# VHH binders against Vitellogenin-6 (vit-6): the designs that were tried, part 7

Target 1, 176 residues: Vitellogenin-6 (vit-6), of Caenorhabditis elegans (p18948r1340to1515)
Amino acid sequence: ANCVVKSTKINTFDQVAYRNQFTPCYSVLAKDCGSEKSEPRFVVLMKKINEKKEWKNVKVVYGENEIEMYKTEEGLICRVNGEEIEYQPESEIEKKQYNIIWLNKNTLKFDSDDVTVQFDGVNARIHLSALYRNQQCGLCGHYDNEKETEFYDAENQENTIPKFAKSYLYKDSKCN

## First folded at step 1 (VHH)

Design s5b2 (framework vhh_8k46_1)
Fold by ESMFold2-Fast, scan of step 1:
Structure s5b2 (fold): chain B 176 residues (1-176), chain A 125 residues (1-125)
Amino acid sequence: as target 1 above (176 residues)
Amino acid sequence: AVQLQASGGGFVQPGGSLRLSCAASGFTFSSYAMGWFRQAPGKEREFVSAISRSGGSTYYADSVKGRFTISRDNSKNTVYLQMNSLRAEDTATYYCAAGYKIWSGKLEPSDYDYWGQGTQVTVSS
C-alpha cells in the first residue's frame, strides 16, 4: 500500500500514476476520511517551498501532534509541535503514538500504526494501514484496491484532474 | 498473449500526410491509456502523443501539436495517429504503447506496460 510522490508525478495507493505540480499552498496527499464527518486521525500535506530546486515541505497532523519536515540550504529540518529535532544517527525520537526516525542525514521517516511517511526533502513515500482501505482520500487516491477506472476514464478526464487537485488544496488558495 | 501491431508507415514528401494504426490484442484495451513514441537513429525514444482510456483527453508534444491528431476506437481495439504537414524532422520509427497504471497517457516511456514493434516513417524530398 504505497503512494509515491515525486516532483511532477504521483503513483497512488491503487497503483495509478498521474502528473501533478505542487504550489506554495498545501495539498492533501493522504487523509483519514472515515464514513462520517469526524476529526481525522491523520492528515499528510505537502507544498512547494523553493521554485528553482523543487524543495518541499511535508506536514503530518497526527491526532493532536504536528510534525513538519522540510528542506533548507542548511539541510533537512524536522519540527515536532514547533520544536526542531536534531539529527542523531543511532537514535529515533519515540513517542507512545508515533516515532520519528532519521534513516540518514538527508532522509526522515514518520512512523505510526496508521500511516508511515518517508521524506528526503523533495520526494515522499507514504504507506497506509489496511485499516484505511475505503477510508482514504487525497491526491494519493482512494485506497480501495481498485484502479478507480470510472473516475479516471470519465469523458472529461483532463478537466476532472484539475478539479480533483483543487478539491484537495488546503485553505488560502493563493499562499504567498 | 499481449500484442500491439503498428502499421501505416512509409515514405512521404515534406508537407504530406500519413495515418498510423496500432491494433491491440490480449488485454482489455478500454482499460489502458495509449501512447505514440518515436525514435530517430542515434536518439532516445521521445513522446509524440497520448490518449486517455475513454478518448476524452489527448496530449501532444510541442513539436507535433497542431499537425498530429491521436484518436482511438475501443470497439476495434485500435489507436490511430493522423500525421499532417510532415517535416524531415518527423523521420523516425514510431511505436505504440499501452499503460494500465496511467491516469493520463502523457507520462514517460517507463510508465507504459506494453510496447508494439515499430513502423518506419521517412519524410524526404
Scores: ipSAE 0.000, ipTM 0.121, lowest interface PAE 16.4, mean pLDDT 76

Design s5c1 (framework vhh_7ocj_1)
Fold by ESMFold2-Fast, scan of step 1:
Structure s5c1 (fold): chain B 176 residues (1-176), chain A 121 residues (1-121)
Amino acid sequence: as target 1 above (176 residues)
Amino acid sequence: QVQLVESGGGLVQAGGSLRLSCAASGFTFSSYAMGWYRQAPGKQRELVAAITSGGSTRYGDFVKGRFTISRGNAKNTVYLQMNSLSVEDTAVYYCAATYKVRFGSTEYDYWGQGTQVTVSS
């Protein structure tokens, strides 16, 4: 199932649509919330970069790897564990556990067995393996084929949309 | 046509073992993540174990250390070895397959018909 983020509209894995105002603070879009491991297998984060544009920064934490994709005046930039990956037409950069694919100079795909993230600098499409049903939390919903459970917060309690969105803000020293 | 066929279920005594098999056809098995789910009467379907195409595994909390998932790509089969079974493991066990999808497409889930596992005390 897909979660689609277009500007301020999110259509969750369970096909519930709502609006979310992204901020300069990272929000959790999708996260492995199963209790299998002490740390999640993946976390997909998104924040708004420019207040006059809907430019975004997407960060994928996948195991021990951190992938950042963000838009600049020069185009889309990708960093893997802090190292910038140069755009190359028709290129695919394979690592053992995941792939980074440049579909064109303005569109990137992070592809793994667990999660796929396609990002164009403004909009994102996230695909999760069905094996994460009932194991996913974040702004993209609970992924359980039940619309009533979509707005469970970080403490797994149902909330109104504004409180739900605030519960998934990633807190750090630069953003609170 | 995608088909998942479970086998190996049945009646077993507490403390015993069972090995479930799921034979897959109709897709490139080695490219799919495979999983086992279970559902007891009156309960929601829950994850038992999963294995990615690359071999990484994931287990539900109540089966970790007792169950082992594995795959045989040459035989297009995923297995669930269940040891130290308890009455609480009684459920219908379902095989599932999921495929990476391209941007703009929806996910395709494939599920088997299920196999009953009954554990008596």
Scores: ipSAE 0.000, ipTM 0.166, lowest interface PAE 16.1, mean pLDDT 74

Design s5c2 (framework vhh_7ocj_1)
Fold by ESMFold2-Fast, scan of step 1:
Structure s5c2 (fold): chain B 176 residues (1-176), chain A 122 residues (1-122)
Amino acid sequence: as target 1 above (176 residues)
Amino acid sequence: QVQLVESGGGLVQAGGSLRLSCAASGFIFSDYAMGWYRQAPGKQRELVAAITSGGSTRYGDFVKGRFTISRGNAKNTVYLQMNSLSVEDTAVYYCAARVTYKWGSGYKEDYWGQGTQVTVSS
């Protein structure tokens, strides 16, 4: 199943659509939230990086690796563990646990066994392995084929949409 | 060159057990994630179980608690232990392999076996 973020509209893994106003603070789109309190295998985060435009920064934390993709005036930029990777036609950055693929100069794909994130600087498409059914949480929903549970907050409690969104917001000194 | 050969399918009574094996050759087995899929007549192919190169496992809801996937890297083989079989488990079972890091893997496996029939009678 896919979660699609188009500007401010999110269509969850369970096909529930709603609006979310992204801020300069990261929001959790998708996260490994299995019932056991293990460290998450992945976390996908998104924030808004321009006040007037819907330009985004997407961060994928996958095991010990941090991949950051974001929009600039010059185009789409990718950083892997803090190091900027330049666009190269027909290029792929292959690591032992994942791939980073330039589909074209304006579209990046993070691909792994667990999660795939396709990002164009504004819009994102997230795909999870079917094996994450009932183990996913975040703004992209619960991935349990139950529309009623999509608005559970970070503690798995059902809430209104604005309160739900707040439960997945990270704050730090840079986004205040 | 690359091949996945399934075995262990057949006829079994409801409530019985089967163990499927998939022998792999032509690639470095330990670098691949392995999975089992199934397809019943008139249905789409669905994921049953998967095991990563590191040994982490995931299962479809319909087999949780009944099936166990495992791998033997020394033998280049992946296994599916199927217990408490029901007639709804009747399908062709396919072994699949995916390089974890391969470009363009997006939701499609790199290599597929030819499948092995499992028929569960009442």
Scores: ipSAE 0.000, ipTM 0.114, lowest interface PAE 18.1, mean pLDDT 74

Design s5d1 (framework vhh_7n9e_1)
Fold by ESMFold2-Fast, scan of step 1:
Structure s5d1 (fold): chain B 176 residues (1-176), chain A 124 residues (1-124)
Amino acid sequence: as target 1 above (176 residues)
Amino acid sequence: DVQLVESGGGLVQAGGSLRLSCAASGFTFSSYAMYWGRQAPGKGREWVSGISGSGGSTAYASSVKGRFTISRDNAKNTLYLQMNNLKPEDTALYYCAARYKVTFGSGRYEMDYWGQGTQVTVSS
């Protein structure tokens, strides 16, 4: 199933729609919350980088790799472990654990066996492997085929939408 | 302290049925997703099925889909696996496991809780 983020509207993996105002701090959209290890296999984060234009920065932490995609006036930028990746039309940047695909100059796709993230600088579409049913947490919902459980916070408690959204706000030294 | 205790295993003939139970204690059962896994002699652990804390969502490995049904009774802190149309290749030690959802950036991480398992042997 897909989670779709269109500007400020989120349509979760269980097809629940709601509004979320992104901030300059990262929010967790999707995360491996059922890991058998001390570290999640993936985390997908999003923050706003321009108040009026709804431009976004999406970060995918996949194992030990950090992929960052963000909008600038010159187009979409992709960084892998801190190094900028040049746009190459109709090409794929293959890695053993994941692929980065430039669909065009303004649309990028991160693809792995666990999660796929398609991003155009404002909007994102996230696809999650069916093996993460009951293992997903974040703003994209619980992925448990139950609409009532979509607003479980980071402590697995059901909350109102504003409190639910705040529970997934990642506070970093660079924003707080 | 967390405990998971499986029961209900045994010897059955191919085509038969068994119902496994996992009794949980030491944690808020309804807040944990629960799983059944298995390990055949000389092989690694294999995931079989999972169920959400509320019981509203389930998932199955392709090898058991349509034959096994996972369920839970949160009032009794018990997980179940109904196994139908058993095959010799289903012979394994069956164990349950619990996973809690964790928060990113909090330093709080899920720890695997595993039962000791119950033996299922399917004869031809």
Scores: ipSAE 0.000, ipTM 0.145, lowest interface PAE 14.8, mean pLDDT 74

Design s5e1 (framework vhh_8fcz_2)
Fold by ESMFold2-Fast, scan of step 1:
Structure s5e1 (fold): chain B 176 residues (1-176), chain A 124 residues (1-124)
Amino acid sequence: as target 1 above (176 residues)
Amino acid sequence: QVQLVESGGGLVQPGGSLRLSCAASGFTFSKYAMNWVRQPPGKGLEWVSGISSSGGYTTYADSVEGRFTIIRDNDKKMVYLQMTSLKTEDTAVYYCTRGYKIRYGSTTYTFDIEGQGTQVTVSS
């Protein structure tokens, strides 16, 4: 199942739609939460990088690897463990556990057996393996096939899943 | 038919503890998030705590956080509320509910009370 982020609108893995205002602080979109005692296999993070434009930065932590994708005036930039990789038409960078694919000059895809992230600098599409059903947390929902229970408590909105996810954000002193 | 049966309430002194139980039947329990809600005497329903279908995520009202723990056992189709450091303000009828029902055309979520509840009285 897919979680789709279009600007501020998030359609979760369980097909529930809501809005989230992205800030300069990273928000957890999707994370392996299957075992509280083990290191997560993946974490997908997103933040807003330009107030005048809806440009985003997406970070995928996959095992010991960090993949960062973000928009600039010159186009989409990709970094793997801090090193920038240049766009190359029909280029695929294959590692033992994952692949990075340039679908075109303005669209990148991170692909693995666990999670797939497609990003165009503003919008993202996240696909999770079915083995992560009931083992996923973050703004993309629980992936538990229960639509009516996603996210909001009208009586106490401060204790919703978005507030829970916020507890996992790394905030600069300037973020509120 | 859907049934939720709450139990474990009683009279307890301030600072005491109680464990509430909710037995579910008539639906696929493992596919629903569960909540505890309460109704104090003369007041409306107040949400207390929630737990996801897998048990991996829990949430609590500010008034009970650190004092209450919600747990579920999908094999036994049970949800529990462990209450400690009870206060007179915790006096209420406690109900368990299945998830949230979204009222389309509004931004509110509702809880369908299906069981008879269990009375908790905290009195000196």
Scores: ipSAE 0.000, ipTM 0.117, lowest interface PAE 16.9, mean pLDDT 73

Design s5e2 (framework vhh_8fcz_2)
Fold by ESMFold2-Fast, scan of step 1:
Structure s5e2 (fold): chain B 176 residues (1-176), chain A 123 residues (1-123)
Amino acid sequence: as target 1 above (176 residues)
Amino acid sequence: QVQLVESGGGLVQPGGSLRLSCAASGFTFSSYAMNWVRQPPGKGLEWVSGISKSGGSTTYADSVEGRFTIIRDNDKKMVYLQMTSLKTEDTAVYYCARTVKYTWGSGYRYDVEGQGTQVTVSS
């Protein structure tokens, strides 16, 4: 199942489309919400990094590892645990639990057994393992079997905001 | 100890109005954004409305926008929800909740701590 973010439009894992105005504050796109533990296995976050352009920063927290992908005037930048990695043709960053792949100069892919994130500096595509059905929360929807059935043929659906993700849209004025 | 006490619920006919109140104690009320959250029978929690620390900014769920108004009084440590044009779909236990920061990131969430107040909209 895929969640697609195109500029301000989100098409959830349950194929519900709606708009979200990204701001300089991180929004939770996808998160492990099924565990009894206080710490999730993964969190995918997105924020807007330029006032007039739809340039984004995507952060993936995966266990103890923090990966940032963001757009600059010179292209897409990747940081792994604070270390900046510049584009190099046919370059891959392989770690024990995950892999980061440059698909081209302007597109990065974070790949793991739990979550895959493809990002071009503005748009993102997120894929979750089937193990996260009924265990996902965030702007990408709840990813539950009942809602997935409802939206299977719902191309004419009105714009709705998933109610279980609504708490992640609430902001305080002190966001940067 | 943090305490939030909701009141003002009751039985009302469709199209009617109710004002809910929440009395806060045990924390610095003016340092937290406050929310109203509801739980319809047999369903999970649904966020309804939020108000900033100063009361200068408010937000609402699409389903209640234009019908509900959230207000706070920092001197009295109260938050209110004025509900108008009530619908049968508004039937739920209503809770007030403060906004708290996530421990693992830079985001925010809300926590339900009180017993809630029951709102029943029926003809």
Scores: ipSAE 0.000, ipTM 0.123, lowest interface PAE 16.2, mean pLDDT 73

Design s5e3 (framework vhh_8fcz_2)
Fold by ESMFold2-Fast, scan of step 1:
Structure s5e3 (fold): chain B 176 residues (1-176), chain A 124 residues (1-124)
Amino acid sequence: as target 1 above (176 residues)
Amino acid sequence: QVQLVESGGGLVQPGGSLRLSCAASGFTFSRYWMNWVRQPPGKGLEWVSGISPSGGKTTYADSVEGRFTIIRDNDKKMVYLQMTSLKTEDTAVYYCTKSYRVTYSGGTYYFDIEGQGTQVTVSS
């Protein structure tokens, strides 16, 4: 099952469609919420980086690693733990825990056993292992094969869509 | 693609023992809890046992605790279920599954069955 973000439209893991206005603050798209007493295995975050264009920055925190992908005039940029990874045709960065794959100059894929994130600078497709059923939270929904539970917030409370979306918004000095 | 292959089942008399095996491929085995789940004739899936990624923690359904032992070998990408003191109620098709979190008796979890399972029949 996939969660698909097309500009502002999100189609969740349980195939519920709604709109979310992305801001310069990171929003949690998908997160390992089953690891409450330890660090989450993964967190997938998205923010808007250009006021007039639907250009996005996607950040994947995976274990101890931070992968950042974002749109520029020249295409996508990828950073792994702060270091920029140059595009090369057919290039793949394979690490023990995950892979980063350039599908083309405008499309990047983060691949792991837990989560796959495919990103083109504006739109994202997130695939989650079925093991995260009832353990996933964020804007991509609960992944529980139950449409009515998609709008439970970070505290597992049912909310309207705007309140649900706000519950997954991170605040910082650039967006407060 | 994730592949799990169960084996070791058979016909056994009450009080007997069997050792089930599960061979895993297509994912990073050492990152996942592994579970045994069974389906008795005409019933739904029942969780039986789970083992942590490192093998340091195990969990068991109340009905099998003290009789079954779950073991894993991360180098060989294998999970085993050592069954002793088998009862007629243990008759089922047994499947191995991977999960991200600890499993426990009474939990509500989805189990994606990948393999064909292995049939255990306990009958005199």
Scores: ipSAE 0.000, ipTM 0.102, lowest interface PAE 16.8, mean pLDDT 75

Design s5f1 (framework vhh_etentamig_d1)
Fold by ESMFold2-Fast, scan of step 1:
Structure s5f1 (fold): chain B 176 residues (1-176), chain A 124 residues (1-124)
Amino acid sequence: as target 1 above (176 residues)
Amino acid sequence: EVQLLESGGGLVQPGGSLRLSCAASGFTFSSYAMSWVRQAPGKGPEWVSGISGSGGSTYYADSVKGRFTISRDNSKNTLYLQMNSLRAEDTAVYYCAKTYKVRYDSSGYTFDHRGQGTLVTVSS
């Protein structure tokens, strides 16, 4: 199933739509929560990087690897473990457990057996393996086929982050 | 007809524990999210905890997080709330609720049905 982020609107894996005001602080969109006593297999994070535009930075932590994708005026930038990778038509950046695919100059796809993230600098589509049903947590919902437990609906206030969403705010030195 | 029967409340000392139960009948229990809601004397209702129909996802109000645990047994049509490290502020009537939607960041959550409640008193 797919979680779709269109600007500020999130349509979760269980097809519940609501609004989330992204901030300069990372929020967890999707995470391996089936192994809460051990290292998560993946974490997908998103933050807003421009005050007037809904430009985003998406970070995928997959095992020991950190993949960062973000929007610039010249298009999308991709970094793998801190190293910038330039757009190359019809190319894939293959590492043993995952691939990074440029669909075009403005669209990137992170693909693995666990999670797929398609990102255009503003909007994201996340697909999880069906094996993560009941093992997923984050703003994309719990992937449990239950709409009643999402704690939001599309009418929630656009300008504030609900307490549920705040529980997934990643705290670092810049975001208290 | 939907029926929800709460039990397990009582008088307990601060720092003590209680386990509440809710026996459900009249609907397909495993198909519905369930919640615990409490109402303290002289105050409005407060959502406490929620659990998905499958039991795969659980949620808690900040005031009880780390102290309370919600669970369910779909084979027995029963909902549970394990309450540890109880405080005087936890004194309330606790209700089992069949819900269609919970508004986490606001009061006035909606639920289809609620039970009659069970009183929890935390006092020395």
Scores: ipSAE 0.000, ipTM 0.093, lowest interface PAE 18.5, mean pLDDT 73

Design s5f2 (framework vhh_etentamig_d1)
Fold by ESMFold2-Fast, scan of step 1:
Structure s5f2 (fold): chain B 176 residues (1-176), chain A 124 residues (1-124)
Amino acid sequence: as target 1 above (176 residues)
Amino acid sequence: EVQLLESGGGLVQPGGSLRLSCAASGFTFSKYAMSWVRQAPGKGPEWVSGISGSGGSTYYADSVKGRFTISRDNSKNTLYLQMNSLRAEDTAVYYCAKGRYTIYGSKTYEFDHRGQGTLVTVSS
């Protein structure tokens, strides 16, 4: 199952649709919340980086690796553990346990056995392994095959962050 | 106005059991995920367990997995935490919370509201 983020609309793994106004603070889209390990195996985060252009920054934390994808006027930029990776046509960057694939200059795919993230600078598509059924949390829902309306019914408001979304908001010194 | 009232805390011996309850009012209880958070003396808050609005999904911190069971009764607007095989390290004030936690790099607990808490002391 796929979670699709299109501008401000999120369609969760359980096919529940709602609006979310992204902010300069990271929000958790998808995360390993059911693992018995002390660290989540993956975390997928998204924030808004440009007021006028609806541009986003996506961060994937996968084990000990941090992958950042963000939009610039020159195109999409990818950083792996702080180091910028240059675009090459039809390129694939292979690392242990995951791959980063440049579909074109403005579209990246992070691919692993656990999670796949496709990102074009504004929109994202996230796919989770079936092993994360009932073990996923974040704005993309629980992946529990239940269409829960708790999130969008209580907070069905246009152009606002639902109250449940604040529970998935990462606060650091670079945002409020 | 959201109100959360915890009960069921007390003194218990290592290896014993306690059941905590949280009575919720002021919101549509079945529409919201709920959590239990604890704070031990001299330490920061620690997320313990979470449950979806329907009760179909439950989540646990590694420190309590296999020992604690979270549940809810939406007809009574009540959240429960069954605590088994209690250890001295489980001594804390336990809070009922509306919502879930966020973690990235460091733990951040972002809940709409927490109750007043109930003290659990595990000691001989």
Scores: ipSAE 0.000, ipTM 0.145, lowest interface PAE 14.2, mean pLDDT 73

Design s5f3 (framework vhh_etentamig_d1)
Fold by ESMFold2-Fast, scan of step 1:
Structure s5f3 (fold): chain B 176 residues (1-176), chain A 124 residues (1-124)
Amino acid sequence: as target 1 above (176 residues)
Amino acid sequence: EVQLLESGGGLVQPGGSLRLSCAASGFTFSSYGMSWVRQAPGKGPEWVSGISGSGGSTYYADSVKGRFTISRDNSKNTLYLQMNSLRAEDTAVYYCAKVRYYGSGSYKWTFDHRGQGTLVTVSS
């Protein structure tokens, strides 16, 4: 199952499309939200890093490892547990539990048994293992094979949502 | 037309249990996530629990985790909330809601329809 983020448009794991205005605060795209788990196996986060352009930073927390991928004027930068790794043609960073692959100068791929994230500095494609059906949460949806589940339209949230839900959403929309 | 009808509320002593039900009609129940939201006297609404359309995923607010259990019976178009170890702080009107999902920094539940609510009072 794939979730695709194109600029501000998100097509979820359940194939529902909506728009989300990314901000300088991280938003959870996908996360291991199994109810019996004390610690998530993975968390995929995204934020906007440029005021005028839809340039993004994607952070993947995978077990005890933190991977950042972000756009610069020179291209994509990758950080693995704080170490900055610049583009190298045909390079792959192999770790015991995951791989980081430069597909080309402008595209990075994080690959593991649980989650795959492909990122070009603006757009992302996330694939989850079938093990995470009914166990993931975030902007990419709940991955429960419910094709008619409506996704929230961020641009019309306050006008279309019932009053009590609108009061709840106001508090929860804070980014800090 | 979407209709949601809650039942099962009432007066219960601290430490007691209560089961709420929500009868849904007017939409394909099994295709939508459902949620329970409560509003205590003088306070804003608080999301309590959510469940996916298939029933395979359940979610709980930290304040009720371990005490409340959400479930659904898609053959009966009915949503349930089993409330155990009730506290005075659980006193509220409980609403059944048809879910419109979204997430920003955490998993959040938004709604496009809700019922009229059922009052739960926890007091000695």
Scores: ipSAE 0.000, ipTM 0.117, lowest interface PAE 17.2, mean pLDDT 73

## First folded at step 4 (VHH)

Design A1 (framework vhh_8k46_1)
Fold by ESMFold2-Fast, scan of step 4:
Structure A1 (fold): chain B 176 residues (1-176), chain A 126 residues (1-126)
Amino acid sequence: as target 1 above (176 residues)
Amino acid sequence: AVQLQASGGGFVQPGGSLRLSCAASGFTFSSYAMGWFRQAPGKEREFVSAISGSGGYTYYADSVKGRFTISRDNSKNTVYLQMNSLRAEDTATYYCAADLYEWGLYSLPSSEYDYWGQGTQVTVSS
């Protein structure tokens, strides 16, 4: 199942479409919320990085690894644990737990057994393993094949869409 | 060419009912969410109701919940708004709108929908 973000429009894993206003603060798109442990296996975050353009920063936290992808005037930039990765045609960065693939100069793919994220600097496509059915939360929905539960917040309460979106906003001193 | 033709407005007494229709042409209707918005003189345009392309989801503003019902007939390319228990504060021009990604958001600004109809006037007065 795929969650697609096109500019400000989100189509969730359960095929519910809605609009979300991205801000300089990270919003949780997809997260492992089914673990009885306090730490999620993965978190996919997105924020807006330019007020006049729909340019985005996507961050994937996967175990101890942090992958950032974001758009600049020169193209798409990728950082792995703070280190910038240079674009190479037909390149793939293989790690023990995941792969990073440059599909072209302006499109990156993060691939793992749990989550796949494709990003072009503005739009994103997220795919989750079927093992995360009923274990996913975030703006991409609950992934439970029940459309009625898409707008449950972080505490699994049914909400209006604006209230739902605010429950997944990661407030940080840097973005306030 | 895309067209949305809203109709069914008119004068009605408080407590009365009206059914609005919006006939669509020029796009793949079942792929679009349909919404109803209204604007009263001197006020901002506000969300009233929305329905997903499949008809599986419906959304209502708190002010109309329990009184209005949105529905659609994809075989006829038409969306409907059944308005019951009408009040003077429901007086407005009603607009239908289409959005490709099946948005059903209360907070969507009017500019975010892809296509708009010309509107139909509803006046609730004694």
Scores: ipSAE 0.006, ipTM 0.160, lowest interface PAE 12.1, mean pLDDT 75

